# Ledger of designs, part 6: VH-VL binders against StAR-related lipid transfer protein 4 (Stard4)

Target 1, 199 residues: StAR-related lipid transfer protein 4 (Stard4), of Mus musculus (Mouse) (q99jv5)
Amino acid sequence: ASISTKLQNTLIQYHSIKEDEWRVAKKVKDVTVWRKPSEEFNGYLYKAQGVMDDVVNNVIDHIRPGPWRLDWDRLMTSLDVLEHFEENCCVMRYTTAGQLLNIISPREFVDFSYTVGYEEGLLSCGVSVEWSETRPEFVRGYNHPCGWFCVPLKDSPSQSLLTGYIQTDLRGMIPQSAVDTAMASTLANFYSDLRKGLR
Key: E = the ipSAE of ESMFold2; O = the ipSAE of OpenDDE; V2 = 0.75 times the mean of E and O plus 0.25 times the DockQ between their complexes.

## First folded at step 2 (VH-VL)

Design n02 (framework fv_nezutatug)
Fold by ESMFold2-Fast, scan of step 2:
Structure n02 (fold): chain C 199 residues (1-199), chain A 119 residues (1-119), chain B 107 residues (1-107)
Amino acid sequence: as target 1 above (199 residues)
Amino acid sequence: QVQLQESGPGLVKPSQTLSLTCTVSGYSISSGYYWGWIRQHPGKGLEWIGSIYHSGSTYYNPSLKSLVTISADTSKNQFSLKLSSVTAADTAVYYCARDWGSYLYFDYWGQGTTVTVSS
Amino acid sequence: DIQMTQSPSSVSASVGDRVTITCKASQGISSYLAWYQQKPGKAPEPLIYAASSLQSGVPSRFSGSGSGTDFTLTISSLQPEDFATYYCQQYNSYPWTFGQGTKLEIK
């Protein structure tokens, strides 16, 4: 069967990229964001990593498509599950708020999403798919393979290590410097917001 | 607005450590970007040595990694290169430069400083 | 490491000419290529990034094209100040690597 296996293998490949191939894009307290040129499009593959003060299942349950995502994620303004194939697999449509004083207008994404076990933790990943219906208030963006790995910390099992790979084509006429500024800030804010949402 | 200026000894003895400092004006190193070192050996092209982000995170050319240390001093708005165990092959013009933020290419360069390694 | 090969190594041209310089990567680098101009005794100055994007302040007679492994820098109407050495640089894969340079000389 194809799409979930291919997507999972692609994310595992990203996770195996050597440390020296990444360059720091942003480093704030408790979060490092790196990037490298994407092999999928004229943009970047971003990597973010930080420690969560919570267990793997709770962290990933807040990230994967579900009832809790909108409660904490300031960027995401809507989330609809369009097709549900099994407990860990769906097609979802979500929208994002405008960024940088609306230099980046609100976007819409339609993604296949898949959550699966990885080592002693979990991987929640996604990739955009073709969807004919568009909403005029949004620009349709495109996510190349992306995902979040979460594994327990060896010597602190109540904590976990969250590593994300994000590869987004925002499309439209946006200055390239604005895209990079928005991506790095979005990833740092993702960790900050998620930490506040986990209680 | 952004200006970079290399400084350091122009003559270094073989086996010693080459030390150069880059002073940045018109922009705060702690505001972001990577800051790097590139050299140009006589008769050859450009060789990237390494780069630093103000937090201390560094990336070195693997060919030089065991010999290179780059550090940043945000209070002085400077970053520095140390190249250990130099030989005559390290004689070159050394440039400091800024990465253009998201594009990973070098948009502002110092004027360069010539370093000769000889006894 | 990705090897960057420029062609030609040198080219002679006259003011007003259209000049083309090429750069070939040993493996795919998407559009992550920059071009620099270096005049004798001076530091390199950026001309183009992301293969085709013109650096702020650079005259419109400079243009870049290409993707993957083959890239071109074009100067559409050569001016006296354009006689210099040109370098390409890939920033797709660590370590960052430069081409050997193309010297543009007056005919």
Scores: ipSAE 0.000, ipTM 0.418, lowest interface PAE 17.3, mean pLDDT 84

Design n03 (framework fv_nezutatug)
Fold by ESMFold2-Fast, scan of step 2:
Structure n03 (fold): chain C 199 residues (1-199), chain A 121 residues (1-121), chain B 107 residues (1-107)
Amino acid sequence: as target 1 above (199 residues)
Amino acid sequence: QVQLQESGPGLVKPSQTLSLTCTVSGYSISSGYYWGWIRQHPGKGLEWIGSIYHSGSTYYNPSLKSLVTISADTSKNQFSLKLSSVTAADTAVYYCARDEGYYDSYAFDIWGQGTTVTVSS
Amino acid sequence: DIQMTQSPSSVSASVGDRVTITCKASQDISSYLAWYQQKPGKAPEPLIYAASSLQSGVPSRFSGSGSGTDFTLTISSLQPEDFATYYCQQANSFPLTFGQGTKLEIK
């Protein structure tokens, strides 16, 4: 099957995991972050969920590779679209800032990105791909299947429910406690920063 | 209303282990946030000791190197500090506190009243 | 470690005065800075987070500004209950570090 079909099917499988299989990792106002052991690598699959006070199209347009992402996402320091196949499909390279006193040094990712309809909403998903060019300033990280589901809130179509699945191998020599703390905080922060960007 | 309360011995002998517990009421520690310990030496400023998330993820101040252990007991809604091999320099007021948990806010938004620990023979 | 330096170490001011306290980080901390108020014998209370966001319940006369390495806490019209020591704290990097404190004495 094609990469986009496999990726979409994998995210739909994640979205179907039973509630009791998740363990709360972090809960802050209007965002809950859960995790469970990943089946892809020796790490975790994270799930985050929260309500957005905006419509599906506007929320996903701020998340997918495009002109608005760097305006609100403080973790992301650069974003380049390397190949553009269709309006909804590309290969992108992006970099992230160092975290926790550079215990997590700046990372670089090269991801296939795909946005498709899902029920009455949208799914924007990605997965890292092999890319031969490396940059010595960055450690190349790897995203196993990741994505964001956004659907209209039932009986409140001006609001939407945003659910994310993140499965990142940061690579390198990082204490596991730092990885755990950074992942949960990054996801909670994603919601806070996105909400500010939408206003 | 969320409240934190420190408890433990106020007097500890040199070379022994200082053990303090923070009891949280009005909020379940398993619901989120990082929970931390901060101390204040007599007449001086604040020093962060470490923080814990209920899953067991911990961050410790490197200056306390191998001497600190923070643990959480979700069934009792408590988290605890153990500081081994104490000296007179560890005499301080010890606070437990909740970290807001927002990416752009690592402010400690709820603090315990503090407990005085004196290290003396 | 990131060193946080507050200035001045002590100030005296009259009720109604505008007071500013500064905090300098030894390296760039973006906006990851909080301010606390501590009264004698009490635990610190948060005032400002993310350099400029006011904690709920804190009077509007308190405000924070700055980014990078230079930050200020301003009290626009000093009140008698504002007697306290004020601390800044960076959250950009571990270990979390505090400034040495600024003691504000009301005349």
Scores: ipSAE 0.000, ipTM 0.451, lowest interface PAE 16.3, mean pLDDT 85

Design n04 (framework fv_nezutatug)
Fold by ESMFold2-Fast, scan of step 2:
Order: structure tokens, then sequence, then C-alpha cells
Structure n04 (fold): chain C 199 residues (1-199), chain A 123 residues (1-123), chain B 107 residues (1-107)
């Protein structure tokens, strides 16, 4: 209960940050990525936003932990639910592919995941937790509070607005320019891949 | 492969506790999935009772929450239902079932069912 | 609770007929719908999951469609073994709920 409440409140705080505190990191067709210095670690809190041609429930169902995620997400290479508490709440372990010709080697994350109602839509959020079992082929990364808000568009009922907050410590000795490039590209690719994956 | 088998008394007196056990074979309960109890009143449809995950986490139908306890015994590969203070309205066929579970996925459904056990509440 | 309402409650049909059963949810449930077939004295068996995905081993004459609140189960050419009761089920939220059932009877 405590962890899910704190996580939800943290994401709502991120969603309330004023526009002038963000700096554009990448803008491609139909998605904008911003960032600001993180208050959790020596890195950035990223924000991405774009319109989906689908309803809230279907969009979030493709994002939250489940068998649909691996069907479309090019970055995620495995997903295991380690423990589940309710239909909308679990601890998961997932892995990601190497990036930038393996300058960023494959990562492993262990996250608490929680999905809850928000306004007329949904919020799916997560945060890394301590987990003793490690796999040598992966570097254990750490997600500070992260999540996805999806709300319906007022004048376009078949469309929704998807806003993400990503705050990942990739760990290891990676040049900051490489981290910045990878994060911005990952978020832009997330939208492109998700749009192709929606049925 | 995966098989579920209900067992328990076919007759229970009003005000007593109904106890049913589901024995799972071909799959270890501690390896995952959600394990559910569902009942069907004579000539009527299906009513979901509750579920358990091997960690002990349970979900109950709010209509039955104060009366229902579901537990698991991973050493015997079983999970059990206790329904307290039964009345004639609890007369039903009781099924245990395995549900696929992927958070936020439409691929969640009851993929294996026990054969059902008939319970009559009568004095 | 999400209420699942099936139409019709009973239908009489002949072998070879196309049969359609509908299921309506009281609120949006995306694709979290499964369909089950139940024969007298037997447990329900899954036919369709995720609104439109056919369970392994189920004949292709069965199909499902729909999203949101309105769902349909179709049997394209009814066979003798298809006379049974059919149930829809939502898995979008707890408590899990089933439709009241549609009894398919021989005409």
Amino acid sequence: as target 1 above (199 residues)
Amino acid sequence: QVQLQESGPGLVKPSQTLSLTCTVSGYSISSGYYWHWIRQHPGKGLEWIGSIYHSGSTDYNPSLKSLVTISADTSKNQFSLKLSSVTAADTAVYYCARKTYYVGSGKTYFDYWGQGTTVTVSS
Amino acid sequence: DIQMTQSPSSVSASVGDRVTITCKASQGISSYVAWYQQKPGKAPEPLIYAASSLQSGVPSRFSGSGSGTDFTLTISSLQPEDFATYYCQQANSFPLTFGQGTKLEIK
C-alpha cells in the first residue's frame, strides 16, 4: 500500500511540473521529448508526449506488464512476473537490448508496477526495488519513479494523449552524451513501435 | 497435462463451514498462475468466488468477502476454500480453475477447470 | 461491479445454421472478454480469449469479435456437438463476472 501510494503521488507531482521547467531534448514527427535534472539521482527526468489513435484502455494494456508488451517493444527482450499482488500490481524483472553498438550493454531491471485510474484515463507506473538474484550477462539498471499517463482527447473520442515520465539510472561507466542520445531515441522509438503494435 | 480435481463433502448443514480442496497435478502451484474458485447455482450461471497466488495473496468477491477464506498448501500442491455460515443459497456446483494472469492483458482467462463438485446445504 | 448481459438467453437452431450470440458490458472493458462452452454435467471449456483469439484445439467455425462494451460470438456453421450453453466473461476488473448464459437448443 505505502509503496503504491508514494509512487502514484510522485508521478502526479511530475505531471504537475510547469511547462517552463522542461527543456526540449528531441522533437520528431508526432512526439516531443523533454528533460530536466532529476531530484532522485545524478541524471535526468525525461518527459515524452504524443497522440495515440486508440482508446485509453487499449493503449495502457499494451504498455503495462503483460504478454502484449514483448510483441511490439523493440528494446525489451524479456519480461518475467516475479510476484503479483493484484490484477494491477506486481513485481517484474525485464531485460533490454544493447544500444549504440553495445556502448550500452544489455540491462536488467526489477520493478514494482502499479496501474490505477487517473482522471478519465489510466496511470501505469513503476519503480525499481532491491532484488538479490542477479544474472551476470546483464548490468542491473535502476528505474527511479517512472510511468505513463493516458487520457482521452475531448474532441476526438477514438484518440488518447499518452504522456510518459522516465527516470532511469543505467549504471556503469557510460559517457553522458551516449546516455542522452539513447534516452531520447528510446522514447521516440517507444511511440513509433507502440503505434505499430496497437490492434 | 494440467489437471484440477475438487474434493470435499457433498452435504453440509446450514450455519456450518463448507471446506473444499483442489488438488493440482501436472503443474506446480508455486510456479505461478492464479488459482480460483467459481460456483454455479442449480440451473443458473457462474459466480466467481475468489483467487489465490502461491505467496498467500488472495482476492475475494466483495459479496462473499466476510464469509470466504482461500488458502494454499504448496507442499501438497493444493488450494482450498472455506465458506462459513452456509445457507441453502450456497447449494451449487463448485469448480476450481487456473487463470492465466498477465497484468493489463486481454490474454487472461480460465484455461483449465476441475470437473466440479456438487455441494448441497440441507439439514 | 461490471454486469455482463447476453442476448439471447436461448436460441433454437438447426445444424448448418449461422449463430450469433452477443454480450454487453455495463462499462468499457477493452478486449478483456473470454467465451466458454458448457455441456450438461460438464465444466465450462474455453473457446475464445482476448475477445477474438481462438483457443488451441477449438474449431475455426467459432469466432469472436468486439471491443469496449459490445462483443459477439459467432458459430459459422452449427454442428451437432455445438448444442450447449455459452458464457461470456470479463477479466477487466474484480470481481470477475460472467454473463447469464445463452442456451443453444436444437430446433
Scores: ipSAE 0.000, ipTM 0.466, lowest interface PAE 13.8, mean pLDDT 86

Design n05 (framework fv_nezutatug; at its last look DockQ between E and O 0.41; V2 from the best seeds 0.00; counts 0 for: pae E 7.9 > 2)
Fold by ESMFold2, look of step 3:
Structure n05 (fold): chain C 199 residues (1-199), chain A 122 residues (1-122), chain B 107 residues (1-107)
Amino acid sequence: as target 1 above (199 residues)
Amino acid sequence: QVQLQESGPGLVKPSQTLSLTCTVSGYSISSGYYWGWIRQHPGKGLEWIGSIYHSGSTYYNPSLKSLVTISADTSKNQFSLKLSSVTAADTAVYYCAREVDYYDSEGYMDVWGQGTTVTVSS
Amino acid sequence: DIQMTQSPSSVSASVGDRVTITCKASQGISSYLAWYQQKPGKAPEPLIYAASSLQSGVPSRFSGSGSGTDFTLTISSLQPEDFATYYCQQSYSTPYTFGQGTKLEIK
């Protein structure tokens, strides 16, 4: 309960960061990605924003741990729920594909996941937790507080505004410029892949 | 080896619709990448027209958006361009191209068709 | 839209020369920059992606550098087959935009 409250409050804080603190990292195919230095680790906090042609509940149901995530998210290669707590929270383990011709090798994350109401929409957020089991084909990464805000567009009842905050420590020894390029492109691709999955 | 080939009429009258098809061989358009159209005006530079993902998601140059339709036919391994209400300013060499859809290479055209010249006569 | 400006518009050089071509973006584009070679009557062909990464099959005499707004294509030892027009293209944001071209002429 304490972890979920801290996580939610942290994401709400990120969602209030003034626009002038952000620098644009990529703007393509109806998605804008920004970044600013992270206060959690030696890296960046990324913000992404774009409109989805679906209602909040369906958008978030495709993002949160559930049956749809692996159907559309080409970066995510596996997803296991390790512990259920309630319908809206769990501990999940997921893996990602190699990126940049395997300059970034496959990663594994073990995250606490929590979904909660936010204004007229939803917030689905997460943070990595300690988990002793490792697998040799993956580098264990770490997600600092991260999440997706999804709210309806006021004058467009079939559309939602999806805003994400991502700060991932990929761990291992990879050049920071490769990390920065991969993160911005991964976030832009997240939106286009999600739109394909909602069809 | 991936090859792209444009086809369609080389002469179009003003106010008509330009319609071009790109046939892809050596790669299935349903297997990934974006598929794009670029044109080159006589003696001038290149202009991106738009791109499509095989599922139907399209992205257009805003300067052309109301006039352009790009579509894909995965059963024929083809994608096509329609440009409505053409004028003499639309006279150009039209290229189809494969647009890279991964990370640090995203958005560049790694395979091009040979090009087809389209003249819009007054 | 992001304007891409190449310089020089034309350059004459001899076989064996080192040639540099520059491309400047009107805004920062990180490393989302590609270079293409176009020979007369032919389609453009990819040379460089991600500012500095060489496309497969392209000779190692070609190289790219830069990030942000200023980018350079270098041919370390010009060959007769390098006579062409060279274009840069940004993929930082849509619409994708190209430079106006640099024509490389062999003396």
Scores: ipSAE 0.012, ipTM 0.624, lowest interface PAE 7.9, mean pLDDT 88
Fold by ESMFold2-Fast, scan of step 2:
Structure n05 (fold): chain C 199 residues (1-199), chain A 122 residues (1-122), chain B 107 residues (1-107)
Amino acid sequence: as target 1 above (199 residues)
Amino acid sequence: QVQLQESGPGLVKPSQTLSLTCTVSGYSISSGYYWGWIRQHPGKGLEWIGSIYHSGSTYYNPSLKSLVTISADTSKNQFSLKLSSVTAADTAVYYCAREVDYYDSEGYMDVWGQGTTVTVSS
Amino acid sequence: DIQMTQSPSSVSASVGDRVTITCKASQGISSYLAWYQQKPGKAPEPLIYAASSLQSGVPSRFSGSGSGTDFTLTISSLQPEDFATYYCQQSYSTPYTFGQGTKLEIK
């Protein structure tokens, strides 16, 4: 199958994983972060979920590669679209800030990105691809399949439920405990930052 | 320059609802931060009750369950705490506080009110 | 809930002493740890956030360190106004929780 079909199916599979397979990693404000061992690499698949006080289209438009992402996401320091195939599909290169007093130095990712309808909402997903050009100021990380589901809240039409799946190999020589702590915090902070950034 | 001031009855009867208001000066609650309530029982440590963001989003200590409600009135630059069905165990000094909403220090309380003593007694 | 345990529960010291107070979290909290000072009859005052960042206006004799589960507050040269109760607080997960407090008393 095409990369977009395989990626979409993989995220739908993650979205169907039963409650009891997840372990709570962090719960703060109106955000819960869970994790389970990844089947893709020697690390974790993280799940985060929380309510947004906005409609699906506005939430996903702030998350997908585009003009608004850098306005609110403080972890992301740059975003370049390297190739575009259609309005909802591209290859992008982005960089992230250092974390934990630079114990995790700035990373660079090159991802295929795809946004598609899902039920009454949207799914914006991505996966890293090989890219030969490297920038020496960054360590090249790798995102296994990851993405964000956003669906309308049934009893609150002005609100939506945002569920994320993140599966990142930061590469390099980083203590696993630092990676685990940073990933859970990054996901919770994603929600906090997004809520402040929504117009 | 940012100041918080608690107000409300100092004496509440058992089974009634405790109602406290925090008035904020020098900063607009609709400009950001979370706004929270903390209490301190006589001779004990500090207990976080909950917080509110100006959008109306509220976060409560699960130990208080459905007994607590926090609300905000942006037109008066105030936020309020209601505790229903109070008992003698709710006797405490109640503080309102501003909670940082920034990336690496979220939940840090950088401005506190002076506190108001509430006694639950017949 | 995350339990915060402070050590010691009380400490007696003299002006000019170096004082160390520790705080232990029951699980990893990264650097989401703050320190507050409470003087008798007053509200808590913020001292330190993000484990090691000094609140504006707080004297440089106060410092914080640590990450994960073990944290330390140090007062390098104790002053008369520093006799108070000190609390640590985690904000990694809700409900936010405080340590039981460390009372710093005159020797």
Scores: ipSAE 0.018, ipTM 0.636, lowest interface PAE 7.4, mean pLDDT 89
Fold by OpenDDE, look of step 3:
Structure n05 (fold): chain C 199 residues (1-199), chain A 122 residues (1-122), chain B 107 residues (1-107)
Amino acid sequence: as target 1 above (199 residues)
Amino acid sequence: QVQLQESGPGLVKPSQTLSLTCTVSGYSISSGYYWGWIRQHPGKGLEWIGSIYHSGSTYYNPSLKSLVTISADTSKNQFSLKLSSVTAADTAVYYCAREVDYYDSEGYMDVWGQGTTVTVSS
Amino acid sequence: DIQMTQSPSSVSASVGDRVTITCKASQGISSYLAWYQQKPGKAPEPLIYAASSLQSGVPSRFSGSGSGTDFTLTISSLQPEDFATYYCQQSYSTPYTFGQGTKLEIK
């Protein structure tokens, strides 16, 4: 309960950051990705935003831990719920495929996941937690407080505005320039893949 | 073998609408990829106009967005370009192409049509 | 928009020569860079994608390198059929943009 409350408050704070504090990192296929230096680690906090042609509940159902995420997200190769607390709260483990022609090897993440109502929509957020079990075939990454805001468009309730805040420490030995551009591309691809998955 | 072929009038009068169709053979547009239009003004470089996914999602060059409409007809395995209010600046060779959407290599054109010349003249 | 600048605009070379063409992006584009070859009266044909991956059917004398902002197309030993105009293209952001082209001419 304490983790979920803190996480929610942190994401709300990110969502209140002024526009002039963000710098555009990538714009592609009606998705904009911004970045600013993270206060959590020596890296960037990314902001991504795009319109989804579906209702909030369906969009979030495709994002949150569940069987649907693996169907559309090309980056995710596995997803397991390790511990379930309540309907919208769990610990999940997921793995990612290699990126940038394998310059970035596959990663593993163990995240606390929490989904809650936000305004007329939903907030699905997460943060990495310690997990003793290790798998040598994966490098363990770490997600600082991350989340997805999804709210209905005022003029079109059948569409949703999806805004993400991501700050991932990939760890390992990766050129910083590769990390910086890979994160922006990952977020853009997330939207592209999700749009395809919602059809 | 995947092939793309442009078709449409080679001459358009100023202020009229340029209409082109790309017919795809050897591959169903509903199977994937994006489908794009690129043009090349005489003696100039290449300019991306826009692309479409078979579901109808379109993305346009902002410099042309207000004047461009791209559509797809999966039943005919075709996609089309409409450019309204044309001027002499729109005289070019127009290419349709298949746009790759692989995770690490998206956005480049791996298959092109032969191109069709469109001249804007009174 | 991301600006792509090729160098040189034109180059004269002989059969058997090693030829290098460079492309610079106005901002980082990771490996989202493709190279095309265009012969007079023909459509562009892809040579390289993802900065360094050789398109199927393209001779091995062609190679691409670079990441971030600086990219290079290399022809190790120029053949008669290689005289053409070459273009780089970024696909990191929309609108997709091309370099101004490099015309490779026979010396």
Scores: ipSAE 0.708, ipTM 0.889, lowest interface PAE 0.8, mean pLDDT 95
ESMFold2 (binder alone), look of step 3: mean pLDDT 92; pTM 0.946

Design n07 (framework fv_nezutatug)
Fold by ESMFold2-Fast, scan of step 2:
Structure n07 (fold): chain C 199 residues (1-199), chain A 123 residues (1-123), chain B 107 residues (1-107)
Amino acid sequence: as target 1 above (199 residues)
Amino acid sequence: QVQLQESGPGLVKPSQTLSLTCTVSGYSISSGYYWGWIRQHPGKGLEWIGSIYHSGSTYYNPSLKSLVTISADTSKNQFSLKLSSVTAADTAVYYCARGLYEYVWGTYRFDYWGQGTTVTVSS
Amino acid sequence: DIQMTQSPSSVSASVGDRVTITCKASQGISSYLAWYQQKPGKAPEPLIYAASSLQSGVPSRFSGSGSGTDFTLTISSLQPEDFATYYCQQANSFPLTFGQGTKLEIK
């Protein structure tokens, strides 16, 4: 099977997980973060959901790989598109800032990224791929299947519902409590930062 | 068929605010795309000023961000540029244009342009 | 900001010539590059996007190539209507930036 087909099918499966299987990890104004044990690794699959005061295309355009992402995402410190493909997909390398007083040192990820239509909206998804070149200033992390669903709100098509699934293996010697704290905060911050980026 | 047309004063005094409007025909600006402003200094190259997405989100060149406001009036099918505190360095031909951006395969281009309007900043 | 440098700044050529114009980015931009043609007194018109894709309606004598930092626009057999100034534009990072332009003039 092609990577893009398997990836999108996996994200659709995550999106169909029953609400009662999720446990609230963090709830702040206008965003809820849930988690459940991952089936891919010894960690968690996180889900985040919140309303955007913008249309689907604009929201997803700020999230998918490109020049707009670094303008609003406080965690992401660099983004390079390594390969581009005509079928709405690319391979990108990005880096993230250290977290929790550098208990979590800066990470580097190399992800296949794919954006496709989903119902009346869009799905932008990704998964880490093997990449031989490493940069010594970063620890290579690994994203198991992850992605963002964005669909128009019923009765308010100028607004959209953004739902994310994040499943990151940060690797290295990090206390699990630090990982848990960082992941929930990162997802909440993602929403607040994106909202500021959208104005 | 999509057409864009700039309008506004050809002469502006230093320290004043430059105001330009772009009128779009053949397509409703509320229906899609980015709508942007690009300028060209006399005998020089092109400089992107900023763009507004059809939803109202704005993106500005950081070198001009404190001085620039772009807004849209969807009822008139127009979008506008205000550039405050102008100097002689703001003398240029100003173009409005429609932008397409796709992150995945690197497509960002201005596919329809207005004819351009010359603005001179002089006392 | 990503700086875009074009070479040459001007080139003289004859109808029928093969012309190449280059564009160099100060850092890697993958294939996030467009080319525009501008005739005197007119607005720029898009020619190429994503480094190598022809804009609809553009003659096949125009082609683009390159990735990373080095890009080339080629006109395989120059026609009279091709005398113009050409600009590259990167779309990898904010702000969007253009090259300084290459003026193609009659020899």
Scores: ipSAE 0.000, ipTM 0.462, lowest interface PAE 14.9, mean pLDDT 85

Design n08 (framework fv_nezutatug)
Fold by ESMFold2-Fast, scan of step 2:
Structure n08 (fold): chain C 199 residues (1-199), chain A 122 residues (1-122), chain B 107 residues (1-107)
Amino acid sequence: as target 1 above (199 residues)
Amino acid sequence: QVQLQESGPGLVKPSQTLSLTCTVSGYSISSGYYWHWIRQHPGKGLEWIGSIYHSGSTDYNPSLKSLVTISADTSKNQFSLKLSSVTAADTAVYYCARDSYGEYVLWYFDLWGQGTTVTVSS
Amino acid sequence: DIQMTQSPSSVSASVGDRVTITCKASQGISSYVAWYQQKPGKAPEPLIYAASSLQSGVPSRFSGSGSGTDFTLTISSLQPEDFATYYCQQSYSTPYTFGQGTKLEIK
C-alpha cells in the first residue's frame, strides 16, 4: 500500500515538472525525448511523449506486465511475473538485450509494478525492489521510479497521448555518453515499436 | 554467423503473384529483430517494401500496401513476400534484410541477403 | 513520405582525394540516417548509422555528420576499393526511404 502510494505520488510529481526544466535529448517524427538531472541518483530522468492511434486501455495493456509486451518490445528479452498482488500490481523480473554493440551488456531488473487510474486515463508505473537471486549472464540494473501516463486526446477520442518517465541505473562501468545515447534512442524506438504492435 | 538467403522464381508473368522466401540461419526469427524486404529497380535506387516482426505484426510501404503481403513461418525460420498483380515495373533485385542487430540504438539495415533477380515478362 | 535527396548524382575523384557526399531530408529527421556502400552485383553494406556512428569493421577514413535535414558522408583519403555507389537512408518514419544514390567514379 505505502509503496504504491509513494510510487504514484512520485510519478505525478514528475508529470508536474515545468517545461523549462527539461532539455531536448532527441526529437523524431511524432515523439520527443527530454531529460533532466535525476534527484534519485547520479544520472538522468528521461521524459518521452507521443500520440498513439489507439485507446488508453489497449495502449496500457501492451505496456504493463502481461502477455503482450514481448510481442512488440525488441529491447525486452524475457518477462516473468514473480508475485501477483491484487489485479493491478505485481513483482516482475525482466531482461534486456545488449546495446551499442554490447558496450551495454544485457541487464536484469526486478520491479514492483502498479497500474492505477489517472484523470480520464491510466498510469502504469514501476520501481526496482531488492531481490537476492541473480543470474550470471546479466548485470542487475535498478529502476528508480518509472512510469507511463496515457490519457485520451480531447479532440480525437480514438487516439491517446502517451507520456513516459524513465529513470534507470544500468550499473557497471559504462561511459555516460553511451548511456545517454542508448536511453534517448531506446525511448524513441519504444514508440515506433509499440505503434507497430498496436496495428 | 547469421545469414539471410532469398529464394523464389526468377521469372514471373504479368498479372501473376510474385512469391519470395527469405531463409534465416544462425539466429531464430522468434528471438527478435524486424525482418524486411527491400528491392532495387534496374539502374535505380533502393525501395523499402515492408517489414514483419515474428508476432505477425507487419508494416508496408503505402505505395505497395494493396499489393503486398509479408508473412513469417517461425517453425522453418523463414519470412516471405507476396506481391500480387505484377507488372514490368516490378522487375528488380529483391533483398531481405534485418534491422539494427535487434538493439534499439542501432536502427539501420545491418544484415542483407545476397539478393535475387526477378524479371516480369511474358 | 520523407524524401531523401543526394548531391551530386555522380562524383569523379582520384585516389587520395577527400570526397564529400551530401544528403538532404525533406523534413527534420534528427540523427536517424544511415549510409550504405554498394558495389556492382552486390548487396548494399552499411557504413554509418545514427548519422555519425561507424559500423564495426568499416575503415576509419569513412565518417558521417549532420543532424536535422542536412547530412554528409566523408571519405578522408579515397582508396581504389571505395569506387562504388553510396546511398543515404532515413529511419525516422515509415515508409523508410533512400536517397537516389551517388556514384563515385575514377577521374
Scores: ipSAE 0.005, ipTM 0.455, lowest interface PAE 15.1, mean pLDDT 85

